VHH binders against Probable cysteine protease atg4 (atg4). Designs and how they scored, part 1

No score or structure here was measured in a lab: all are predicted.

Target 1, 320 residues: Probable cysteine protease atg4 (atg4), of Schizosaccharomyces pombe (q9p373)
Amino acid sequence: MELMARFLERYLHFAPTNTEPPGTLIWFLGHSYKIEDSQWPEKFLYDSFSLITITYRSGIEGLENMTSDTGWGCMIRSTQTLLANCLRICYPEKQLKEILALFADEPSAPFSIHQFVTMGKTLCDINPGQWFGPTTSCSCVARLSDQNPDVPLHVYVARNGNAIYRDQLSKVSFPVLLLIPTRLGIDSINESYYDQLLQVFEIRSFVGITGGRPRSAHYFYARQNQYFFYLDPHCTHFAHTTTQPASEETFHSATLRRVAIQDLDPCMIFGFLIRDEEEWHSFEANQKYFADIVQIFDSEPQPVETHDDFVLDENVEDHL
Unless a header shows other numbers, all headers, positions and changes below count from the first letter of the chain; antibody chains are not in Kabat numbers.
ipSAE, averaged over its two directions, is called F for ESMFold2-Fast, E for ESMFold2 and O for OpenDDE. V2 adds 0.75 times the mean of E and O to 0.25 times the DockQ between the complexes of E and O.
[cut] marks letters that were taken out.
Atom coordinates printed by the task and the answers are left out, and those that the model quotes come from them; centres of patches stay.

## First folded at step 6 (VHH)

Design n1 (from k1 with R59Y)
Fold by OpenDDE, look of step 16:
Structure n1 (fold): chain B 320 residues (1-320), chain A 121 residues (1-121)
Amino acid sequence: as target 1 above (320 residues)
Amino acid sequence: QVQLVESGGGLVQPGGSLRLSCAASGFTFSSYAMTWVRQAPGKGPEWIATISSGGSTMYDDSTKGRFTISRDNAKNTLYLQMTSLKPEDTALYYCATGYEDWFGELLSDYRGPGTQVTVSS
């Protein structure tokens, strides 16, 4: 309680001013918070803090000739962040430390930076220390999930124009994480997608967006009107391992950050968690609200492997 | 002042249908997610469905496929179409300015007095 209070104070100190009128809702991964005044809802801040934030790490052993992912690992870390929080939803009975162990900075951890680097090389011929694109990141998550049946979560990656194919999805057991690598513009998000992007945050199965910042990847988890809140992976902490666990505090953000929709990078990964058939039906029914972001078809017309050439730069740290 | 007034409840036979309405006033209806909740005697409140400000919907599994939530922002009205009603659906039905937090708790600051739905042969 005391610790949380301290962080809340920090939030309030560094948080942007809530300039939106009272009554505007904050959408938080398909959930919502009622705003009664110009202040940030305390519960929103609590929940924001409670999200797992996986950031750059130093002192990493066994990572080729590298000891840190600083400068190149932001897409991976943001993807880990998305996956970690997705797993929290899937398995609420699991303790935080158990989830974090899956992302430990050691080769044996199933979703470690090591595994991502190895998988990136294997699947996409990405050299260690190179940036991951959205498609590569998605593919890695999918394969790593497949390799770790002890963490029951299937990953379906959309392809061929952000398309989900029902026949393919039907072959996968629930829960399923849908990852939609997409580009919603050239230099910025096309305004034609604005409404759909806003609606995505109102979808119950929504588990966040990875990417979305110019030259870097962040994890976007909430929105208020056209402002999007995100977790920033660009802070470097000491490696977290089974034998030398990092402080839990290093996995939480004490800074509230937001960006306007106009300032978002159009290259993003959308995540949706489908836990059962009913949730799939709900998702499908709601797909009309973001139909240009996610497409649903019965079957793939031609088996074509899609590659996305999107590369994000690691050079910019957002201090906002 | 926020006001919610439910209507459309009544006595219906099993397998029957009802359409509930909730008239909203005192706030910008179109800016809020709206929720239907019910409470049977001796039981706690049960979430039924939520419709976002944008129109996206979510349902509880127990009523999914049978109940449909919708809204008319021009009329400041929330609806619940109920079909294939069962005795177990007997409850006082509330509309609420509800929201669900990250931990899955449905919170409701405002709700109406409710409308009684009784399903009985």
Scores: ipSAE 0.031, ipTM 0.471, lowest interface PAE 2.7, mean pLDDT 88
Fold by ESMFold2, look of step 16:
Structure n1 (fold): chain B 320 residues (1-320), chain A 121 residues (1-121)
Amino acid sequence: as target 1 above (320 residues)
Amino acid sequence: QVQLVESGGGLVQPGGSLRLSCAASGFTFSSYAMTWVRQAPGKGPEWIATISSGGSTMYDDSTKGRFTISRDNAKNTLYLQMTSLKPEDTALYYCATGYEDWFGELLSDYRGPGTQVTVSS
């Protein structure tokens, strides 16, 4: 886009230097860039600036007694950001403005904050203006995506914590967005997860991490060593509607932002986009590198009714 | 006015090598980043490599170590040296000015018609 070219030109005129030595890799949604000198790779900047960023809005109509989500909507906005970028990957024939219209700040838009708030009330009894947590966000995305026939995308939310069941996935058509809400520590990321968290960014199907606590939710899309690059929803722009669309600039970030791993919030939603059987097999083959974050099983255990407390026979089939 | 013309494609056996060229005219070549993109039959465009105006290079992971992008500003020519070619590298390869964004959108309409690379036994 013309906008992305203007962002890159501005950055190159006043480009800050990256501080990591030559040979350092940057991992962006499963792809890598090698640093050859003290400058950020231009392609990495270009890719970063091209991501859709959905932020707080003001002047919103039809949102009960509120006109803004400033201060309470950042989990919703970060989730919208993940979904919007995922839809751009799934439907490259759609113009950017068509994708952005799905997220307009009006009740008729299928992924509007209005629809998230309504669905959060319905599914989780979350009132408008209350902070929207990771599990609620996943459930809302899944239900809202099922209701949008124009851009079909099945959303599979992990079961029983972080489990994905093959028999359940075999019943749905691609594309599938896997959402895994999980907690990697109490106050900060437990160091035992560090290596697995780094490996997730190297997975080709990876489409980002959304997560955090009230007023601190972000969307994470890249890493360099133990630094994580993110899109920040905590700026406020005027509402985007069909009759008065917001400027395209308000849906992009022209600045790199990063945070060190020790400063990450441990509450996260991991997103993986699976567009066909080959991508599923690749994801499955690589799951061993982040096995404590995502688990894959053949079938979900079903509660069974047993009339006694003892196993009647001993055999190898008792090792489930 | 702006022209980009690719050459050097053809049929090659797996494990073989090819060198693609992109001849540029109608603009100040040395001032622009240049990109190679490929498109396999029935699939969308796929970014391969970019070289900045200053010579810094970036590669897609699938081609890293096998493909080398370079430029000769005196000859207004962009190159892609391909080695260890695989059947999945079969595609139409074209050059473009500037950068392709993450979603495959080019910033400018200036691209060449492409050169076909076919890798088969």
Scores: ipSAE 0.049, ipTM 0.487, lowest interface PAE 6.4, mean pLDDT 83

Design n3 (from a5 with S35T D59M)
Fold by OpenDDE, fold request of step 15:
Parts: structure tokens; sequence; C-alpha cells
Structure n3 (fold): chain B 320 residues (1-320), chain A 122 residues (1-122)
């Protein structure tokens, strides 16, 4: 606890200055915080700290000829981060340790780096140690979820980039994680998407964005105006296994980080959690506010799976 | 060594008030979020309230909102729980604990005191 407390204290101490005016809102995974002064609300900071961040790991056993995912695993780790936090949202009664176990750095863990690597090869012919694209990451999550029915979360990946088809979704039982791999520009986000991107964070079912960094991937979970807060996976910690668990603090971000909208990379995955029919209707009703980011149709005219692996494969991973 | 010592418990009638105190030692008190938890007879441990290290943020379980107030004095290394409008269902052993409830509703805590009994009965 003391170590965690110190960690948290450091986190709080080194938070960036809140430069936004009082009265603004912070949107945190579909929830809001009111800013009353120039300081960060402590609750927001604590809540941000409480989010799971899964970062690079070293000392990994059984990962082909590799012992670390440092340098190539950022998309996978950020996707794990999205999924882990989604599961926590979906099942708040489950303990943190239980959720983390699903992502253990061992082959048997359902959503381990091992499983991602294997699935990436199987589904998309991605060699071990190579970068994942958004579509590949989504496909892996979906398939891994299917292979692990004991984890009660279904995954629907948008078709043709950003399209949800009602007839397909109707065949999936709740709860469902919607993953939308998309590109909102070439080198940067097209300004035409700015307002819609802001609105996405206000959606109740929103569970974060993966990607969004040049030649890298982060997990974005909150925004204030045009600033987006993110978790960075680029810190390497020792492997977390069932027999040798990593310290809990290694699954929390040590720093509050934000980036301006103009500095975001346009390649990203949007996540939305739908837990029941009512939430789906709410999502559908609100889709009009981000209709160019996520599309909803009755049926797919020609079902075709598309992969955008090449979009991120050219990226160079930055290390902290 | 971390020590947490609760006090202030007792017998009170419904609608009454009590103020619990917790004296902390053995750690940097102001660096820790602090929490009150309670255990009713035959029930499991229940989170009641949390206060941040600085005292600037507080959280409550729904059943005590508007009735209970958590506070702290970092200079005195003390945690408090003002309990008003007490109900029979508030009967429990109340524990002072280090830690906080995360955004997902999980209590992350390592240390807890021996507790103080609060009995609400007519």
Amino acid sequence: as target 1 above (320 residues)
Amino acid sequence: EVQLVESGGGLVQPGGSLRLSCAASGFTFSSYAMTWVRQAPGKGLEWVATISGSGGSTMYVDSVKGRFTISRDNAKKSLYLQMNSLRAEDTAVYYCATGYEDWFGELLSDYRGQGTLVTVSS
C-alpha cells in the first residue's frame, strides 16, 4: 500500500497543469467531471489512476524466440488495455487481479501477448514480433473472445472499416464490445471529424480509443475540450504470470498525459460496450453525433473482411 | 508498523448520531487515501466512504449519502466518520482502512484497524 501510495502521490504531483478555464467538463469514458477551478479534480485523477494500463513486458517465457514485446507490442498492449478496462466496466464485481490474470504473460492466459501473436499469425499472417494494425488487433480480440466463452463478453468488429450491420449484431448476445477500426485522415485527423471525435467521448457506452499516435499506439480514455488523455504502453516491466505476479503498480499509469487533437494520429480503434437492448438503442440514437466515424446499416450488401495492417506496420515504436 | 485504531462506537437509538475516529501511525498519513468499511452481523465487508489524501475528494456508498461525512486531519493523522440519522441497518463493526475505491468500485486496501462496534437499536 505504501508503495502504491507513493506511486499515486507521484502521479498526482507530476500531473500537468490544468490550463482550461473553470466550468469546462472532462469526459471520462462517457462520464463527466466538472472543473470548478484551475486544478484537476482529485476524483478525476484517482479515477484515471485506477484504470488498467498494460505495458511492454520483459522476461516473457514461451513467446516464440522472443522474451519481450518491447519495440513492437504497443498496439497489442493498448488493445489489451482497452479490453481490460472494458471488462472492468462490464463486470465491476470482478476483482482487479482476476481481470489481470486474463492478460498474464503466459501462453495459457486467454488474452496474453502469446495468444495475440499466435492469432495474428493465424488470421492475418503477421509474423511474431511485427506490428499489429487496427483491423488485425480487432480480429484477434474477437477470435480470442470466441475461444474463451468463460469470459462473458462478445466482440463485434465493424465491417468495411466502420460499419455496423444490424442483422449481424442481432445474432450476437449481450454484452457486446463494438470495435471500430478506422482512419480519420492521412497524416492527421481531418478537421471535418473534430466535432464527432469530441462527441464520441460523451457516449455512455464509450470504452476508449486504441492507437492515435504517430508510429505508435496509446489508449485514450478521456478528453477536456480538444485535449485527450491517454495511457502509454511503452514502459517495460517484468512479465506478469500466475506463479510470479507483477506488482500492481505496474498496471497503473505513473503520469497523467494528454495530447491536443491536432497531434493525434488518425489511425485508431473505437470501443463501445453494449450491455443490453436499451443501451443499444441509446447508442443508435446517439450515433447521429458521430455518423461519419461509425455507420449503422440494416445489412451488409457484400460481406467482405478488410484489413488495414499496412497502415501501422510502417510505424516506428517510440520508447520512453 | 502501520497502526490504525478506531474509536467512537457505541449504542445509539435510531435517528441518533455518532462520530467515529481513527488514529493512524506508522506511515505518511497524508499520502494515503483513507477508507471506512463496515461489517454487519452475518454479512461481508462493505465499503462505506473514502477520502483522498488531501481531503479534497470524498466518496460514499449510496446508502449513507447525505447522512455520513468522512473527513480527516492530516496534522493529527486522524480520520473521522460523522454518522447522522443512524438506522438499524447501519449496525456493524466499523473499520478504518488505508486505500481507496477505484473508478470501478473496487476497494484497494492493505491495512485495516481492529474496528469499533456501532449498534443502532431502539
Scores: ipSAE 0.584, ipTM 0.833, lowest interface PAE 0.7, mean pLDDT 91
Fold by OpenDDE, look of step 6:
Structure n3 (fold): chain B 320 residues (1-320), chain A 122 residues (1-122)
Amino acid sequence: as target 1 above (320 residues)
Amino acid sequence: EVQLVESGGGLVQPGGSLRLSCAASGFTFSSYAMTWVRQAPGKGLEWVATISGSGGSTMYVDSVKGRFTISRDNAKKSLYLQMNSLRAEDTAVYYCATGYEDWFGELLSDYRGQGTLVTVSS
């Protein structure tokens, strides 16, 4: 108890100063907070703190010849973070421990780093210890979800220019996690996408963005104006297993972090959770506000070349 | 040892008022957000209100907004819930708890008191 309280205090202490004027809205996974003064809304801080963050781990057993994913696992961990929080949203009745168990650092956990590594090799011929790109990560999540029907979440990955096909989606039972791997520029996000990117955070079904940092991956969950708040996986904790569970504090961000839109990497995964037909219609209706990020069609046309899987280099941050 | 002891519950008529108190000990009270939760007969635990460690921020479930006020005295290590305009649906055992309701609607709490019964009846 005391430990968690201290951790929270530390979290609050390291929060950046709110430099935005009063009245500015913070959008948090499709919900909004109003800032009444220059301080952060308490609810926003608590909600941010409450999000699951899955970071690098050490002391991992059974991970080929490796004992840690430090230095290469950021995309996987950020994707796990997105999925974990998505599952919490989807199944609020599930205990935190149950959700975390799905991502345990052991081979038997359905969404473990082990499973990702194995799936990456199987689907995309990525060797253990290599970085994942957005497309690979999405494919892995989709396949791992398919392999684990006890986790009732289907994953639909957009293809062929960020396209969702209605006929394909209609074959999938709700709830469905839509993952849209995309590139919104070359070196940075093209300004033509700025408004759409901002709008995505206002969508109720929005469950976050993975990627978004130069040569590294974070989980973006909120925005204030053109600032985006994110969870950083680049902190190594001891492995979380069924027999040796990690401390709960290791699954929370130690600080509140934000980055300006112009400093975002254009390679990202957008996540949307659709839990029923009504939510789908809502999503479809709102798609016009981000139509260049996500396209919706009735059926798949002739195959189009998919975007190349971009490799994120985690080591570049150490040199900056 | 962490202790939370609720008091102030009782029988009250609809439209009446009641003030609950919680005495806290065994931890750094001011470092923790504190929460009132309630459990009506045959129902699950429901979040009612939360106050930040400093007392500078408060949050309420919609059904009690404008009627209930959560407050704290950190010097006295006490938590309070002023309940006005009480309704029959407010009948429940009220618990003082550490923590807050997170984004997902889960109460993040390590400790909860034994509760005090509030009965609203004519």
Scores: ipSAE 0.489, ipTM 0.764, lowest interface PAE 0.8, mean pLDDT 90
Fold by ESMFold2, fold request of step 15:
Structure n3 (fold): chain B 320 residues (1-320), chain A 122 residues (1-122)
Amino acid sequence: as target 1 above (320 residues)
Amino acid sequence: EVQLVESGGGLVQPGGSLRLSCAASGFTFSSYAMTWVRQAPGKGLEWVATISGSGGSTMYVDSVKGRFTISRDNAKKSLYLQMNSLRAEDTAVYYCATGYEDWFGELLSDYRGQGTLVTVSS
C-alpha cells in the first residue's frame, strides 16, 4: 500500500523545493519541525494539507444580485479559513463536515458569506460586493460568533489599534479568539517588524495571520526563516450548501505554497486562540517578544471630560 | 486482520526512563508511517511522534523533543518509543497507530492499539 506516497506525489507536484539547510526549523502555528535532510518533513506536509481552506465560490443563491464572490471575497474567505481552523481546534469531537456546514454558502449558515455581507452592511455600512477590509472582517467575525451558541467562541478584537484590555477580557468565558488587525509598514513590511513577525509563529496560541489588499488576501500558517506558507482563496469552486455539499477536496489546498517576507502585504490580522487561563498566562508572558504588534493593558482609558469651573452637574434624574 | 499491541508502560519517577514497544501484525508494516499518541487522564488525545515507513524521517511534538526517540524495526514489525528525562506531565496512556495524525488529531484509519499506561510520579 502507498497511501502516503500518493499523497506526497499529489501534494508536491507543484510545491516549491526546500532551499534552507539541514537543521533549519519550520514553525507551524507555534510548533516546530526540523529539516533533517533536504526533503520537506512528511508530517509538515500532512499538517499543511489538513488545514481547512475556504475559497471563492460560484453558483451562490440569495447573495443579492450576485452569484459569486470571485474578485471581491478573498478577505472574507481567508477570515473564514482562520475561523474554521480555530473551531476545529476548539471542538475536536466535531467532524469536518459539521465544521464546514457552519460556512455553507447559504443565508442560514452562521458563518456564510451571506452573514458576513449582511453584518458588514450593518456594522460598517459596506455594501454587498464591496471589499472587506481587515477591521470589518474582525468585527463581523466577533458579532457572528456571539450569535452562534452551538459552538461557543468569544472573539475579542483589539481596541484602539492593537490593544487588549484585561478588564474587558475577564468578563468573557473561554475559549477566546484574539484578533489583532494592524499594519506593519507602508508598501511592504518594515524591516523593524521582521523579528517580531517571526516570533509570532513560535507562540503556541498562534492560529494564523489573514491579510492583504483588495483581490490579494491570504491565510498564513507557517514560516521557515523569512519564508511564509499560506493558503490561497483565489480558486473558484461551486457553492457549498446543505442540499448540494461541495466535495471536501475543495476545502483543502492542492499544494504547498510559500512567499518571501519582502513580498508580504503589511496589512494583517493576527489570530491567537486562548482556551483556558494557563494559555492566557503563557500568551501574556510571551507578548514582550512581539510588543509592537500586540499591547496589553489593565483597563481602557476613559475619555477625559474637563469642564469650566462654571459648569455644574446636570440634574439628570429626569433624563438619562 | 490488523493488530497493534503496546507494551512497556509502568510507574517511574521524574527524570527516569521507559521504553515502549508496539508489535504489529496483519499488514505490510514497512509501508506505513507509524505514530505514538497519548491521552492524559481526563484529557484528549495528543500527538507525540511519527516515523516514516522506511524509518528515514522522524517528527516530534515540541514538548518531547530531545527526550523521546521514536524508532522502528521493520524486520521485527515493531515500533518503539524511548522516553528519557520523564516529567509528571508525560503521564498518559500511550497508543501506537498507523499513519499520520493531522494537525487536528484525525488519523488516516482506526488502526490503534489498546494502549499502555505510563505514570510519572514520586
Scores: ipSAE 0.137, ipTM 0.595, lowest interface PAE 5.0, mean pLDDT 85
Fold by ESMFold2, fold request of step 15:
Structure n3 (fold): chain B 320 residues (1-320), chain A 122 residues (1-122)
Amino acid sequence: as target 1 above (320 residues)
Amino acid sequence: EVQLVESGGGLVQPGGSLRLSCAASGFTFSSYAMTWVRQAPGKGLEWVATISGSGGSTMYVDSVKGRFTISRDNAKKSLYLQMNSLRAEDTAVYYCATGYEDWFGELLSDYRGQGTLVTVSS
């Protein structure tokens, strides 16, 4: 505790200066803080620091011929960050070290970079060391989560773009992590999505956005007006393993980081954590405020059956 | 040596008021956020309220908003909790602690006083 004042000094050393007027709200995963003066609220700073941040690692063993994911793993690391924070919300009785062990940089850890790379090869034919895109990340985390008996979490990846189907969700147990991979523009966020993007941060179940381009993926957890706060996976620390655990400091951001909406990449994964029926109904009731980002339907349309007399070159979809 | 000493607890009727105090020593009080937590009989710790080191920011659990006021006097190294409109469910041992409850509900600091009992009963 004697380090709390020193923590604030260190955390603010490279942090941006607040430029928004007094009375402006900061929205952090569905919770708000009011700016009373030009200083960041201390609670906001501590909450930001408390988020698990998973970054590039070096000295990794058992990752083919590679010892680091520097330069290619940032989407995987940002996805691990989203998942780790979700698991911590779902299982508050677990110690931090127990959650971090699930993400150890070794093949036996259920959400290791090793497991992501193996699953990416299996599901999407992505070779080790290739950049791991948003859709691959979503598919991988869903499969890896289904295989983890110790910390149950069902991951529902939106289907047919951004659609969630009620009949499919009714068949699974809570907690459920909804992942909606979507593209909100061509080169940058289309302005027609701005209001909906801002609204998403106000939603109780919101657990963040991961997204970006190669070497530029981040995890976004808060916003103030059209500024977005994020965790940066692009620093490299030594590998975290069961026999050589990394320092807890390496799983937390060194400072507050912010980017303007016009500099945001339009490729995003939206995350929503639904822990019970009441949270589902709340999410569903609010969906109208971001209807172009996520859609909810009763049931998935069945593929049109082809006739024997006309064979068309079509994309084949696996409807689960 | 860090010391936190709570006082001001007691028996009070529903709708009544109490003011809790916490005397701090052994550290630079004004540099630390301070928190009240409570533990009802047979239950775990519940975060109640937090105040920043300067006193400029306060946060409350929803169940006490509008009824409880956290404050501090940095010159006297003292933390306070004014408790109004007390209800039976406010019955608990109240502890003064350093730091914030983090986003995940864990207290940052291991320093906690020995507590003061508040009983709200007819």
Scores: ipSAE 0.108, ipTM 0.561, lowest interface PAE 5.5, mean pLDDT 84

Design n3 (from a5 with S35T D59M)
Fold by OpenDDE, fold request of step 15:
Structure n3 (fold): chain B 320 residues (1-320), chain A 122 residues (1-122)
Amino acid sequence: as target 1 above (320 residues)
Amino acid sequence: EVQLVESGGGLVQPGGSLRLSCAASGFTFSSYAMTWVRQAPGKGLEWVATISGSGGSTMYVDSVKGRFTISRDNAKKSLYLQMNSLRAEDTAVYYCATGYEDWFGELLSDYRGQGTLVTVSS
């Protein structure tokens, strides 16, 4: 079966029922689709399919003593998914194959699982085969980006809470990917963040959310009301290398998946692509709609030297 | 075997109209998004328009918006391109193709016809 036929067949067969009323909007990485009927907009389905999905892989060579990242690599793969789609957004003129090559399952690929594993060990002392948290994943992406200047994308990671500092960002050239690792609750998303979380998907610079719990990370790219659409990395495909490229189909999802907001894991990485000063200004202007998720300040606060003036009140006159 | 056969091309004056047709066979026509592409003399292949399998969604390159209309008849396994207000720059060989433009602007196509020549000249 040809690609389009297979795509449509799978989506039609496996797509969840659209339970939302007509007239609602689907927000897709800052773009919107109008729902005219109870069905899914075809364009939304095509666009969803267009997104790169990087999943578990087997038959990986040179990955320490492992041949697969199945069971532990989901945060890495979801982060790769975010980065890959970000790069396609940033550089639409680049061929898909060229982008995928950056994520090849070989040590030499700039954003390979190998590089993530190595960087995780170096930066965070994570042993190969261990699950990556959001902060670690962000740090790895930033460092790997720095090590690969031939990939013209800078990465800024919020390292102090959810704060972006203007003075730090000013030192970074465009385009820049903003990664904001955050926790929006303990076991679930705090309801206080619901509206802001919904708003994030309406931001033009939004390039998705990577998040989840151990062994259950996903890439979220769209929402309809309180339902969030995601790409699932937990399907294992054969390794993609320069000499043995995997089928292109293995980098696409033919299944539409969504989850309700109350079922989302609160551990998330928010991604925003800023390509120029104008986009930054737009982002900054819109930050008010999600100000509790992303904060913007001029500079990092200096640690308040608490001069504990221990006024030794010497006046304990021992009335002995 | 998948076959796409274009027709309807010809010589037309600026401001004129043409309707291109594409007859499809050898596959389940309604299951495929269909696309028109064109190649002008000395230029590369350019995407023109796409229509979804059901015909419910259409997309156009900016230069033809408002002038060209893509449509399909799934019962007849036919794709159409109504071209109005034709310009000299529309001169090209027009091809019918299976496939669609992805969200990033890349044309994904599996099959393409032999093409039909459209010449817009005074």
Scores: ipSAE 0.623, ipTM 0.845, lowest interface PAE 0.6, mean pLDDT 92
Fold by ESMFold2, fold request of step 15:
Structure n3 (fold): chain B 320 residues (1-320), chain A 122 residues (1-122)
Amino acid sequence: as target 1 above (320 residues)
Amino acid sequence: EVQLVESGGGLVQPGGSLRLSCAASGFTFSSYAMTWVRQAPGKGLEWVATISGSGGSTMYVDSVKGRFTISRDNAKKSLYLQMNSLRAEDTAVYYCATGYEDWFGELLSDYRGQGTLVTVSS
């Protein structure tokens, strides 16, 4: 759009300086750009600034006794960001404002913070204002997508940790958003995952990572060597509603932000969009390059029955 | 007045080559990224390749990588597309345009030429 071209011209001077030598690749949602001079590739900047960024909002009505999610909503906002950009890929014919309306800060919007908060209470007993962990966020997205078919999208949340089951996927219609909530370490990412994490960004179906700690969640969409580019939800703008839409500028990043792999939180949601059978087979063929992050099996095992012991839990799907 | 005039299309056998040209006038050519897009019969527009204003950065749709080369001559205000190893799937009207197609497929501007037809057939 003409508007996006004006944003690019306004934002170019705010980007951090590229530090990597000519020939270095940047991987952006499964596509690459090569550093040819000392400058960021223009297309990389354009693509980065075209991504939807959903941030904290103020002046929210109907959110119980709260008017803002500042300080507690960043996982929700980063998850909304992942979902919004995924929907833009699925439905390129829809105008940006139509996609953003699905995330309006009002109860009637299917992916509003109101709907996340209500679903989080229903599914996981999370009260408004409490931290939304990766597992809770995935469960909410899946249920909200199933219950609000404004745009068709099946959300498959990995089972038993990080497992995807072929027999379960064969029964659903594309497009499918795979969400894999996982932990790649205790306090930081275990070094054994580094290469696999880098490889994930090279996968065509990759639509980003949402993750982090309380008050420190982000959406990650690109990497350059062991640096990861992210969208930051931690600025507060006025609420976006159907009757009083927020300025479009509040849904796009003003600059590039990146973080070193050593500083990433290990709690992550990996997102992959599979739009047809060919994309599934490509994802499956490449899964071997990140096999410890995502696992694929034919069928889910049945719970084990024991006659002499007490079973504490068959499966624990708790928040991270 | 901005003008973009494409040329170099024609009928070619599979595996053959063509070189498309686009003559630009009415704007500071070296200040703008330039793009080739194509429209196959009965299909929508497809982004093919983009080159930065300086010529230092190039990008291609996956289906043409390694076969097509975008280039520019800023002194002659001309944009080029060298198309090698042509396939039937490359049959389309090819247009030059200013700017970039964004990540989600929106063209940056309304300015494009009238197009040049490339037909790849035995």
Scores: ipSAE 0.036, ipTM 0.473, lowest interface PAE 6.7, mean pLDDT 83

